VH-VL binders against DNA-3-methyladenine glycosylase 1 (mag1). Designs and how they scored, part 5

Target 1, 206 residues: DNA-3-methyladenine glycosylase 1 (mag1), of Schizosaccharomyces pombe (q92383)
Amino acid sequence: TKAEIHLSGLDENWKRLVKLVGNYRPNRSMEKKEPYEELIRAVASQQLHSKAANAIFNRFKSISNNGQFPTPEEIRDMDFEIMRACGFSARKIDSLKSIAEATISGLIPTKEEAERLSNEELIERLTQIKGIGRWTVEMLLIFSLNRDDVMPADDLSIRNGYRYLHRLPKIPTKMYVLKHSEICAPFRTAAAWYLWKTSKLADYTK

## First folded at step 20 (VH-VL; from H04 with heavy chain G109Y)

Design Q04
Fold by OpenDDE, look of step 20:
Structure Q04 (fold): chain C 206 residues (1-206), chain A 123 residues (1-123), chain B 111 residues (1-111)
Amino acid sequence: as target 1 above (206 residues)
Amino acid sequence: QVQLVQSGAEVKKPGASVKVSCKASGYTFTSYDINWVRQATGQGLEWMGWMNPNSGETGYAQKFQGRVTMTRNTSISTAYMELSSLRSEDTAVYYCARGEYDFWSGYYYMDVWGQGTTVTVSS
Amino acid sequence: QSVLTQPPSVSAAPGQKVTISCSGSSSNIGDDYVSWYQQLPGTAPKLLIYDNNQRPSGIPDRFSGSKSGTSATLGITGLQTGDEADYYCGTWDDSYSAGWVFGGGTKLTVL
């Protein structure tokens, strides 16, 4: 792919990493989901195993009897106990309520509108919502909007990825990642994917 | 070389508990799940649950809820599966298997298997 | 009784091609990647195919996987006597009781 070629051509470190990990295989969404749905998924996934988070999310999706994902209004008005029964923490429930309100107010755009907004615009706009940090928006950009040029620099796995990539004695800072990942553009999402994969490599050490 | 080495065969009475160990080597222990799968003689594979060695988080098949406990000791890269209230139907070969999980890709599969531990439950 | 349905047995002569089907639903095969496992007599299962159609290192290209809708298929060409084994499909099930699910297994006999 273009991304693989670009990354492999950056330097010997990237070339080696791409070779070790293999083909770029991104998880791209083929379904049109509204941003508020994906944000809810992202919140559900926080500090949980991805498969466990999916179970919670699926229970939540099934609350509605009409076969549709709960609307922002439904979420706003949903009983706390019902949400708890899905497996959400109190903190996450607050976030879900905030997401619902933000969607109703128009702060969270529709899918159609989101597709017309830049990464930076979406980050600026969505991080105004309680419980929604930059990382969460970046996940939305990558997995929902299929943006190719996103580097979650604050992600611990990404930072450790650069520790591995550059053979650093200590984990680098977010700023280090931001600086050194600039050359990965316009395929920083692919770069992030490879960095995430470093922990799977045989010679990876903590 | 990546490998999982399990503890030896066990013989237990009904009502007792059994704890099987699975020692990992050749890879970063905390970077992969450990799954437990059992197989009764002449039967198919039955998934029991998963354990994340990094966090200790677990997910069990509904059939074993309340009766199975999956743990780990990260310092020695060892996973454990304890099954309580043993019954004759629990007689099987128990396998640990490394689970590849990645929320970036959404993939999941079991790529490395232990040699299996035979657990016999008999009065 | 298995969540995923496989034929109990298949057979073919050496050199021939065989296919093993695996049928599920939208909550498992429909939503997740399928893997296949080979279990030789008296041995632990071995990963044969992952992510629908990927081969781990050491697995010959005689083995192939495919997925369509809620069904998956394992293909074996150039059948060898050493291929006689049980084959299991597996995937993640995103139902309320989320977890991994196996097929019932298929016994492959090389005639």
Scores: ipSAE 0.344, ipTM 0.797, lowest interface PAE 1.4, mean pLDDT 92
Fold by ESMFold2, look of step 20:
Structure Q04 (fold): chain C 206 residues (1-206), chain A 123 residues (1-123), chain B 111 residues (1-111)
Amino acid sequence: as target 1 above (206 residues)
Amino acid sequence: QVQLVQSGAEVKKPGASVKVSCKASGYTFTSYDINWVRQATGQGLEWMGWMNPNSGETGYAQKFQGRVTMTRNTSISTAYMELSSLRSEDTAVYYCARGEYDFWSGYYYMDVWGQGTTVTVSS
Amino acid sequence: QSVLTQPPSVSAAPGQKVTISCSGSSSNIGDDYVSWYQQLPGTAPKLLIYDNNQRPSGIPDRFSGSKSGTSATLGITGLQTGDEADYYCGTWDDSYSAGWVFGGGTKLTVL
């Protein structure tokens, strides 16, 4: 794959990491889903362990009587206690309601519309929504829109990935990640995936 | 080398409880789920639940809700499964297994298994 | 009652090929990744295939996996007597009572 070849060719650290982790295999479950669905998945994942976040999201997916993901209109009209029963915090429920309203009004684009917008345009536009930060939009770019060159530089797992990759004495800053990931362009999404995988390696140290 | 080592065989009477331990080595204990799976003689695998060693959060199979408790001690990298109100049909080999799941990869599987602990329930 | 359906047994001669099916639903195989486990007689299960079609290090390439719709398939070519084992599919089920499920298992006999 072009991304694996590019990353393996950067230096000895990247070559070793790609070899240890293996083939790049991103989560494709949201690839064909509308942006509001991925934004909700990302909100569910904010500040939670991945298993808890997945359980919340799966319960939410199952609310609709017709077996489809809830529509923006259904979410707008959804009772607070139904969303609480899925496991969403009150703050996250506010975010879901805001996502629903923003989707109805057109602030959150359809997938077709979003494919024509730049990463920067989407980040600037969507971070205005309550509960939607840069990280959440970066998840949309990566998982729903399949953008190849996204580095979530402030993500703790990504920063720890660079600690491992460069054998640093402590977790580096966001700025360190931004600077050192420049060589990974135009495949920074794949680079982020490999950095995330470092926590699964046998010699990983917290 | 990544390894899960379980406690020894147990013989119990109906109505008692059993607690099986699973000691992890060779990896970061808090980075992976621990699953518990049992297998009666001549039968298939039956998933009992998962436990996140970092947070202590659990998810139990509906069949075992109310009877199973999964815990851990992170300072000694050890997971525990306790099954209460034992019945003869609980006679089985009990396995712990390391589970991988991540938001970024979207997969889940059990890549490392303990050797198994035989629990026999007889009157 | 297993949520995932496997044939109870399959058999073939050494050198031949077999497939083992695993039938599920949209709430499990349809939306989630499938893994396969080999259990040799008297041993703990061992991961054979993950992420539908990936082999862990040390698993020979005569083992393969695939998924289509709500069904998954394990393929084994060049059968050896050492392949005689029970084989289980497994996946996450995201229905109302979300949890992991295994198939009922398939006994492979190498005649």
Scores: ipSAE 0.069, ipTM 0.609, lowest interface PAE 5.4, mean pLDDT 86

## First folded at step 24 (VH-VL; from R01 with heavy chain Y109G, light chain D32E)

Design U03
Fold by ESMFold2, last read:
Order: C-alpha cells, then structure tokens, then sequence
Structure U03 (fold): chain C 206 residues (1-206), chain A 123 residues (1-123), chain B 111 residues (1-111)
C-alpha cells in the first residue's frame, strides 16, 4: 500500500517493524456502521483487554429483539441490569446512556453527516459527552470513518509500541508519540496499527 | 511444528454428554483462541464457539448456547469441549482449530486444525 | 441453506484453471476477511488462503484468492489430481448473532 511504502521508507526502525508485522490489514467490521455503534464498541474497550471487551460488546449486540444493533431509543430505555449482565461497569453504562441521548438529540452525527466533518471538529464536538474522551473519538475516526491520519497518542499499546520501535528503557509519554509520529503523516492511522501490533510480537516482553 | 491433537472417537447414547480434548503443542497455548467446529457426515462445517485459554472466556454459537461448555487446563496446554443432551443429529466429526482476534485487526482465519474426533450418537 | 453460497461442484482437466465462488452479505464477506479451506478426502480442513488473498507458507502461488463487494473467489491454476478435495470459504459474521460462517463446500473433481 501507499502507507506501507511511506512507513518503510522513514528509517531502519520502521522498515524492520513493517517487515516483522507484515501486511497492513485493519479491522473493517465497523466500516459501514453508524457512529454511535462504534462509540459503544470503543467504550466497551476502555481500559480493558481486547478479547474481554469483545465479549462484552458481542453480548450487547445480542440483546435486541429486532435482530439489529440496539437503537438509541432502545439503549435510552434499557434496564441497567440488562446492560450490567453484558459486563459493562456502572460508569460505562452511564456513558452508553449518554451516547444514546446524544444520538437522539443529533449531537452525535449520522455516518453521512460525520463524513463531512473534520477530525478536529468531531473530537471537539464529541468529547463534550460524559465518558467520551479523545481516545474514544479517535476509535470512531479510525474504524467507522476510515480516516487515514489519526494517532491515538494516549493509547498505552501505541506508546509501548514506540518503546519497542526505538528501544526505549520505559514507556514514553503521549508527547513523545505525538512528536515522533509527525514523520508518519499522512498515514498515521497505519502507523498506529503497526505500533499497536508490537503487542503481538514474540519479543514484546509484556 | 504447531499442532493440535484430539482425543479418540466416542460412541454415546442419546441424552448423554461427550467431552472432547484438544492438546496444543509448538506454540504458546495462552496466546491464541481455540475454536470448535463440527461436520456431520457428508455435510459442511458448523462453528460451535471460541475459547480464550488465557482467561477461560468463551463465546458460543447461539444454536449451542446452554448445551456446550468449552474449558481448558493451561498447565497441560489442553482445551476441552463438552456437549450435553446429545441427539442423533449431533453425530459428527468435531474439530478444534486455532484462531485469533484483536480490536485493531478483527478476526483471523483458523490456521491450525486438530485431526478431528468422531462422535456417534446411537439410538 | 448455508449463510455463504458456493457451487456444489466444479470439474476441470489437469493443467487447467478453475474458480470457485463464494457469495455472502455485508455482515460477513463485505466487512470481514475471507479464508479458504481445503479438505482432502478423510482429512481435517487446511487453511489455504487467509485475509482474502494471502497464502500461508507452503501454499503454492497457483492458489489465489480475491474479494469484490460481498463475493469472494478462489482460483486454482495448473490443476493437479492431488487438488481433488472439498473447498470451503469462511468468514466472521458480525450480525447480532455473531460467529464464524462457512460456505456449503465445493467438490473439485479433476477429470
């Protein structure tokens, strides 16, 4: 891809990482889904290992009587105990309710509307929602909206990816990630994917 | 030399349970999921569920929810699938298969399969 | 009827090319990576193609995969008698009753 070629050409560290990890193949499951669906998936994943979060999200998808993902109105009216049984914490349940209300009110756009908004506009707008931080909006940008140049610098796995890439003694700050990822533009989403994939390498050490 | 080796064939009566084992070797058992897939004689493949050996967490196909239990013993790198309340329609070859999922990449195909365990449910 | 649709059989002579189709929906082939499995008579399935078009180590380049929209295709060139097998496509299905789904299988006969 253009992204693989760009990243491989940056320096010897990136060249080795792209070769070790292999082809760029991001998760496309949410590509055609509405923004509120991806925001809920991202909330499920907040501070939780990937497989545990996936189990919670899959249980949530199976609740609706309609054979469809729960609608914002269904989530607004959903019993706390039903959501708790899926495995959501009380704080995450509050976030899901806030996402539902914000979708009904139009604060969370439709996918069609979101496609006309910049990354910055979406981040500023959506981080006003309780329980929705920058990282959660960045997941929407990456997985639902397919934006090519997003770097989730607060993500612990991304930060640890730079520790691996640059052979640092400790996990670097988000500021380090922001600074050193500038050369990855305009393909910072692919860079983030490769950095995250370091967690799957045999010599990752954690 | 990654491999999955399953337990031997079973003959069961209707209403009984069967427990199939799947021993992993040549890789870190807790780093990959185990899927269970069955195949009735002359028919296609039917996914039953996945199990994460690290946490013990599972996800079952809706058809088998309530009848299937997938477990493991990490100290011997072995996964298990138990199917209860057996019926003649459960006569099949049962496979374990190594799988992978992550948030950033999604699902990967099943790259290593066990040899299969024939389960016959006789009347 | 299986969630993914394959022709029940295909035939071709040694040395020829054959293609096997797999038809699905947006919740599976459309948004998920397609795998192909070869099952030789009396054996377990073997991964043949992953991530739509990638070959595992040891799979010769005469096997190929592609995906367009909600359809996938397995191609086999330079057909050999040892290729006689059942071939299955498979994907994750991300519907509300999520899980792996497979095609019904295609029996390849080398005449």
Amino acid sequence: as target 1 above (206 residues)
Amino acid sequence: QVQLVQSGAEVKKPGASVKVSCKASGYTFTSYDINWVRQATGQGLEWMGWMNPDSGETGYAQKFQGRVTMTRNTSISTAYMELSSLRSEDTAVYYCARGEYDFWSGYYGMDVWGQGTTVTVSS
Amino acid sequence: QSVLTQPPSVSAAPGQKVTISCSGSSSNIGNEYVSWYQQLPGTAPKLLIYDNNQRPSGIPDRFSGSKSGTSATLGITGLQTGDEADYYCGTWDDSYSAGWVFGGGTKLTVL
Scores: ipSAE 0.833, ipTM 0.911, lowest interface PAE 0.6, mean pLDDT 92
Fold by OpenDDE, fold request of step 26:
Structure U03 (fold): chain C 206 residues (1-206), chain A 123 residues (1-123), chain B 111 residues (1-111)
Amino acid sequence: as target 1 above (206 residues)
Amino acid sequence: QVQLVQSGAEVKKPGASVKVSCKASGYTFTSYDINWVRQATGQGLEWMGWMNPDSGETGYAQKFQGRVTMTRNTSISTAYMELSSLRSEDTAVYYCARGEYDFWSGYYGMDVWGQGTTVTVSS
Amino acid sequence: QSVLTQPPSVSAAPGQKVTISCSGSSSNIGNEYVSWYQQLPGTAPKLLIYDNNQRPSGIPDRFSGSKSGTSATLGITGLQTGDEADYYCGTWDDSYSAGWVFGGGTKLTVL
């Protein structure tokens, strides 16, 4: 892929990483989902195993009587105990409520509107919502809007990826990641994928 | 070489508990899940649950909810599975297996297995 | 009863081709990657196929996997006596009780 070629051409470290990990295969879902739905998924995924998060999210999806994803209005009015029973923490429930309100008010755009907004615009706009940080928006950008140039620099796995890539004695800061990942543009999403994969490599150490 | 080495055979009475260990080597212990699977004599494989060594998170099959506890000691790269209130039906070979997970794709799968631990429950 | 359905047994002569089916639902095979395991008598299971159709290192190309809809298939060509074993399909299930599920297993006999 173009991403693989670009990354492999950056320096010897990236060349080696791409070779070790192999082909770029993100297998991202291309389902048509509204931004507020993906944000809820991202919130569910915060600091949890992907399968645990998915279980919570799927239980939440199944709450609706009509088989559809709960509407923002339904989420706004949803009982705390119902959401808690799905497995959400109190903090995450607050985030879900905030997402619902922000969607109703129009702060969170529709899928169609979101597709017309830049990464920076969406980050600036959506991080105003309580419980929605840059990482959460970046998950939306990557998994819902299929943006190719996103680097989740706050992600611990990504930072550890750079620890591995640059053979650092300690985990680098997000600023370090942001600075050194600039050269990965316009394929920073692919770069992030490779960085995440580093933890699976045989010579990786925590 | 990636390897999972399990503890030795156990013989227990009904109502007792058993704790099986699984020591991992050849890879970063916290980068993969540990799954537990059992197999009664002449029967198929039965998944019991998963445990993430990094976070300590677990997910158990409904059948074992309330009776199974999966833990780990990261300092020695060892996972544990404890099954309580043992019954004769719990007599089986118990396996630990490394679980690979992919945050991006949602992929999940077991790729390396321990040698198995025979647990016999008899009065 | 196993969540995934396999034929209890299959048989063929050396050199022949066999296929083992694995049937599930939309919450498992329909939405997740399928793995296949080989279990020789008296041994632990061994990963044979992952990600529907990928072979781990050391697995011969005689083994193949495929998935369509809510079903998966394991193919074995050039059957050898050493292939006599139990074969299990497995995948993640996204149902309310999320977790890994196995097929009931298929005993392969080489005639």
Scores: ipSAE 0.885, ipTM 0.938, lowest interface PAE 0.6, mean pLDDT 95
Fold by ESMFold2, fold request of step 26:
Structure U03 (fold): chain C 206 residues (1-206), chain A 123 residues (1-123), chain B 111 residues (1-111)
Amino acid sequence: as target 1 above (206 residues)
Amino acid sequence: QVQLVQSGAEVKKPGASVKVSCKASGYTFTSYDINWVRQATGQGLEWMGWMNPDSGETGYAQKFQGRVTMTRNTSISTAYMELSSLRSEDTAVYYCARGEYDFWSGYYGMDVWGQGTTVTVSS
Amino acid sequence: QSVLTQPPSVSAAPGQKVTISCSGSSSNIGNEYVSWYQQLPGTAPKLLIYDNNQRPSGIPDRFSGSKSGTSATLGITGLQTGDEADYYCGTWDDSYSAGWVFGGGTKLTVL
């Protein structure tokens, strides 16, 4: 891809990382889904390993009567204990309810509306929702809206990715990530993907 | 060297249960999911569910929800699938297969398969 | 019945080429990575193609894969009698009944 070519050409560290990880193949499952669906998937993943979060999310997907992802109205009216049984914490349930209400009111846009908004507009607007931080909106930008130049700089796996990439003695700050990822533009989303994948490499520590 | 070795054939009566084992070797058992897939004679492949060996979390196909239990013993790198309330239509070869999911990449194909365990359900 | 649709059989002579189609929907082939599995007679399935068009180590380049929209294709050139097998496409399906789905299988005969 253009992203793989760009990243491989930055320096020897990036060339080696792209070779070790392999082809860029991001998760496309949420590509045709509405923004509130991806926000819920991202909330499920907060402070959980990918597989545990995925189990919770898949259980949630399966509770609608009509075989579709639960509507905002269904989530608004959903019993706390049903959501708890999926594995959501009480705080995450509050966030899901807030996402549902914000979708009904139009604060959370439709996919079509979101495509006309900038990354910055979406981050500013959506982080006002309880339990929705910058990272959660960045997941929406990356996985539902397919924005190519997003760097979730405070993501622990991405920060550890730079520790691996640059052989640092300890996990770097988000500011280190922001500064050193500038050369990855306009493909910072692909860079983030590669950095996140370092945790899967055989010689990864911690 | 990556290998999944399953337990031997089983013959069961309707209403019984069966537990099939799948022993992993040549990789870190807790780093990958184990899927269970069955195939009746002359039929295609039918996915039954996945199990994460690290956490023990599972996801079952709706058809088998309530009848299937997938577990593991990490100390011996072994996964198990138990199917209860057996019927004649459960007669099939049962496979374990290694899979993977992560948030950033999604689902990967099943890259290593066990040899299969024939389960016959007859009255 | 099967969520993914494949022709039940294809045939060709040794040395020739065949293609095997796999048709699905936006919840599977459209948004998920396609894999292909070869099942030789009396054996377990074996991963042949992953991530739509990638070959595992040890799979010769006469096997190829592609994807367009909600359809995928397996290509096999230079057919050998040892290629006689059943071939299955598979993907994750991210619908309400989320799980792996497979095609019904295609029996390849090398005449």
Scores: ipSAE 0.831, ipTM 0.910, lowest interface PAE 0.6, mean pLDDT 92
Fold by ESMFold2, look of step 25:
Structure U03 (fold): chain C 206 residues (1-206), chain A 123 residues (1-123), chain B 111 residues (1-111)
Amino acid sequence: as target 1 above (206 residues)
Amino acid sequence: QVQLVQSGAEVKKPGASVKVSCKASGYTFTSYDINWVRQATGQGLEWMGWMNPDSGETGYAQKFQGRVTMTRNTSISTAYMELSSLRSEDTAVYYCARGEYDFWSGYYGMDVWGQGTTVTVSS
Amino acid sequence: QSVLTQPPSVSAAPGQKVTISCSGSSSNIGNEYVSWYQQLPGTAPKLLIYDNNQRPSGIPDRFSGSKSGTSATLGITGLQTGDEADYYCGTWDDSYSAGWVFGGGTKLTVL
């Protein structure tokens, strides 16, 4: 791919990392889904391991028996205990309700509308919503909107990815990640994917 | 070296339950999911569900909801699948298979399979 | 009927090439990675191709995979008698009843 070629050509550290991790193969499951669906998936993942978050999200997906993901109106009207039974915390349930209301009001755009908005426009607009920070919008940009040049620099796994990549003695700051990922443009999304995957490598240390 | 070894063949009557075991070796048991897949004679593969050995979380195929339970014992690196209210159409070979999921990559194919456990349901 | 559609059988002479198709939808092959499994007679399935077109270590390069839209293809060149097996495509399906889905299988006969 263009991204693998670009990253492999940056320096010896990136070349080694791309070789160790293998082919860039991002999660495409949400690529055709509406923004509110990915925002809910991202909320489920906040402060939670991938597998546990996925179990919660899949239970939530299966609530509606009409063969579709719950609609914003269904979520707005959904009983707290149903969402709690999926495994969402009370704070996350508040966020889901806020996402539903914001989708109904048009603050959260449709996928078609979102495709016309810049990353910056979406971040500015959507971070106004309770429970939705920059990281959550970055997940929307990456997984639903397929934006190629997004670096979630405040993500702990990505910061630890740079610690691994550059063999640093301690976890680097968000600013370190922002600065050193500039050379990864215009493929910072792929770079983020590789950095996140470092936690799976045999010689990874926390 | 990585392998999944399953329990032996079972013969059951309709209405009974069966519990199949799957012992992992050669890798860190809690690092990968275990899937269960069955295959009736002359038929294709049918996915039954997955289980995360670290947390014990499960996800079952709709067809088996309410009849299947997938568990594990991490101290002996063993996964279990129990199918209740057996019927003659449950006669099949039952496989365990190693899988993987993560947030950034999604689902990976099943790279290691057990040898299969034949379950025969007859009156 | 299986969620993924494969031809029931294919055949070719030793040394020749075959392709095996796998047809799905946007909820599976369209958005998910495809894997292929070889099941030799009397044995468990074995991963043959993963991530649409990647070979596990030990799988010879005469096995190949590809994906276009909602369809996937397994290619086998230099056919050998030992390739006689059932071949299954598989992928995650992200629909209402989310889970793994497989094709119905394709029996390869080497004549």
Scores: ipSAE 0.805, ipTM 0.898, lowest interface PAE 0.7, mean pLDDT 92

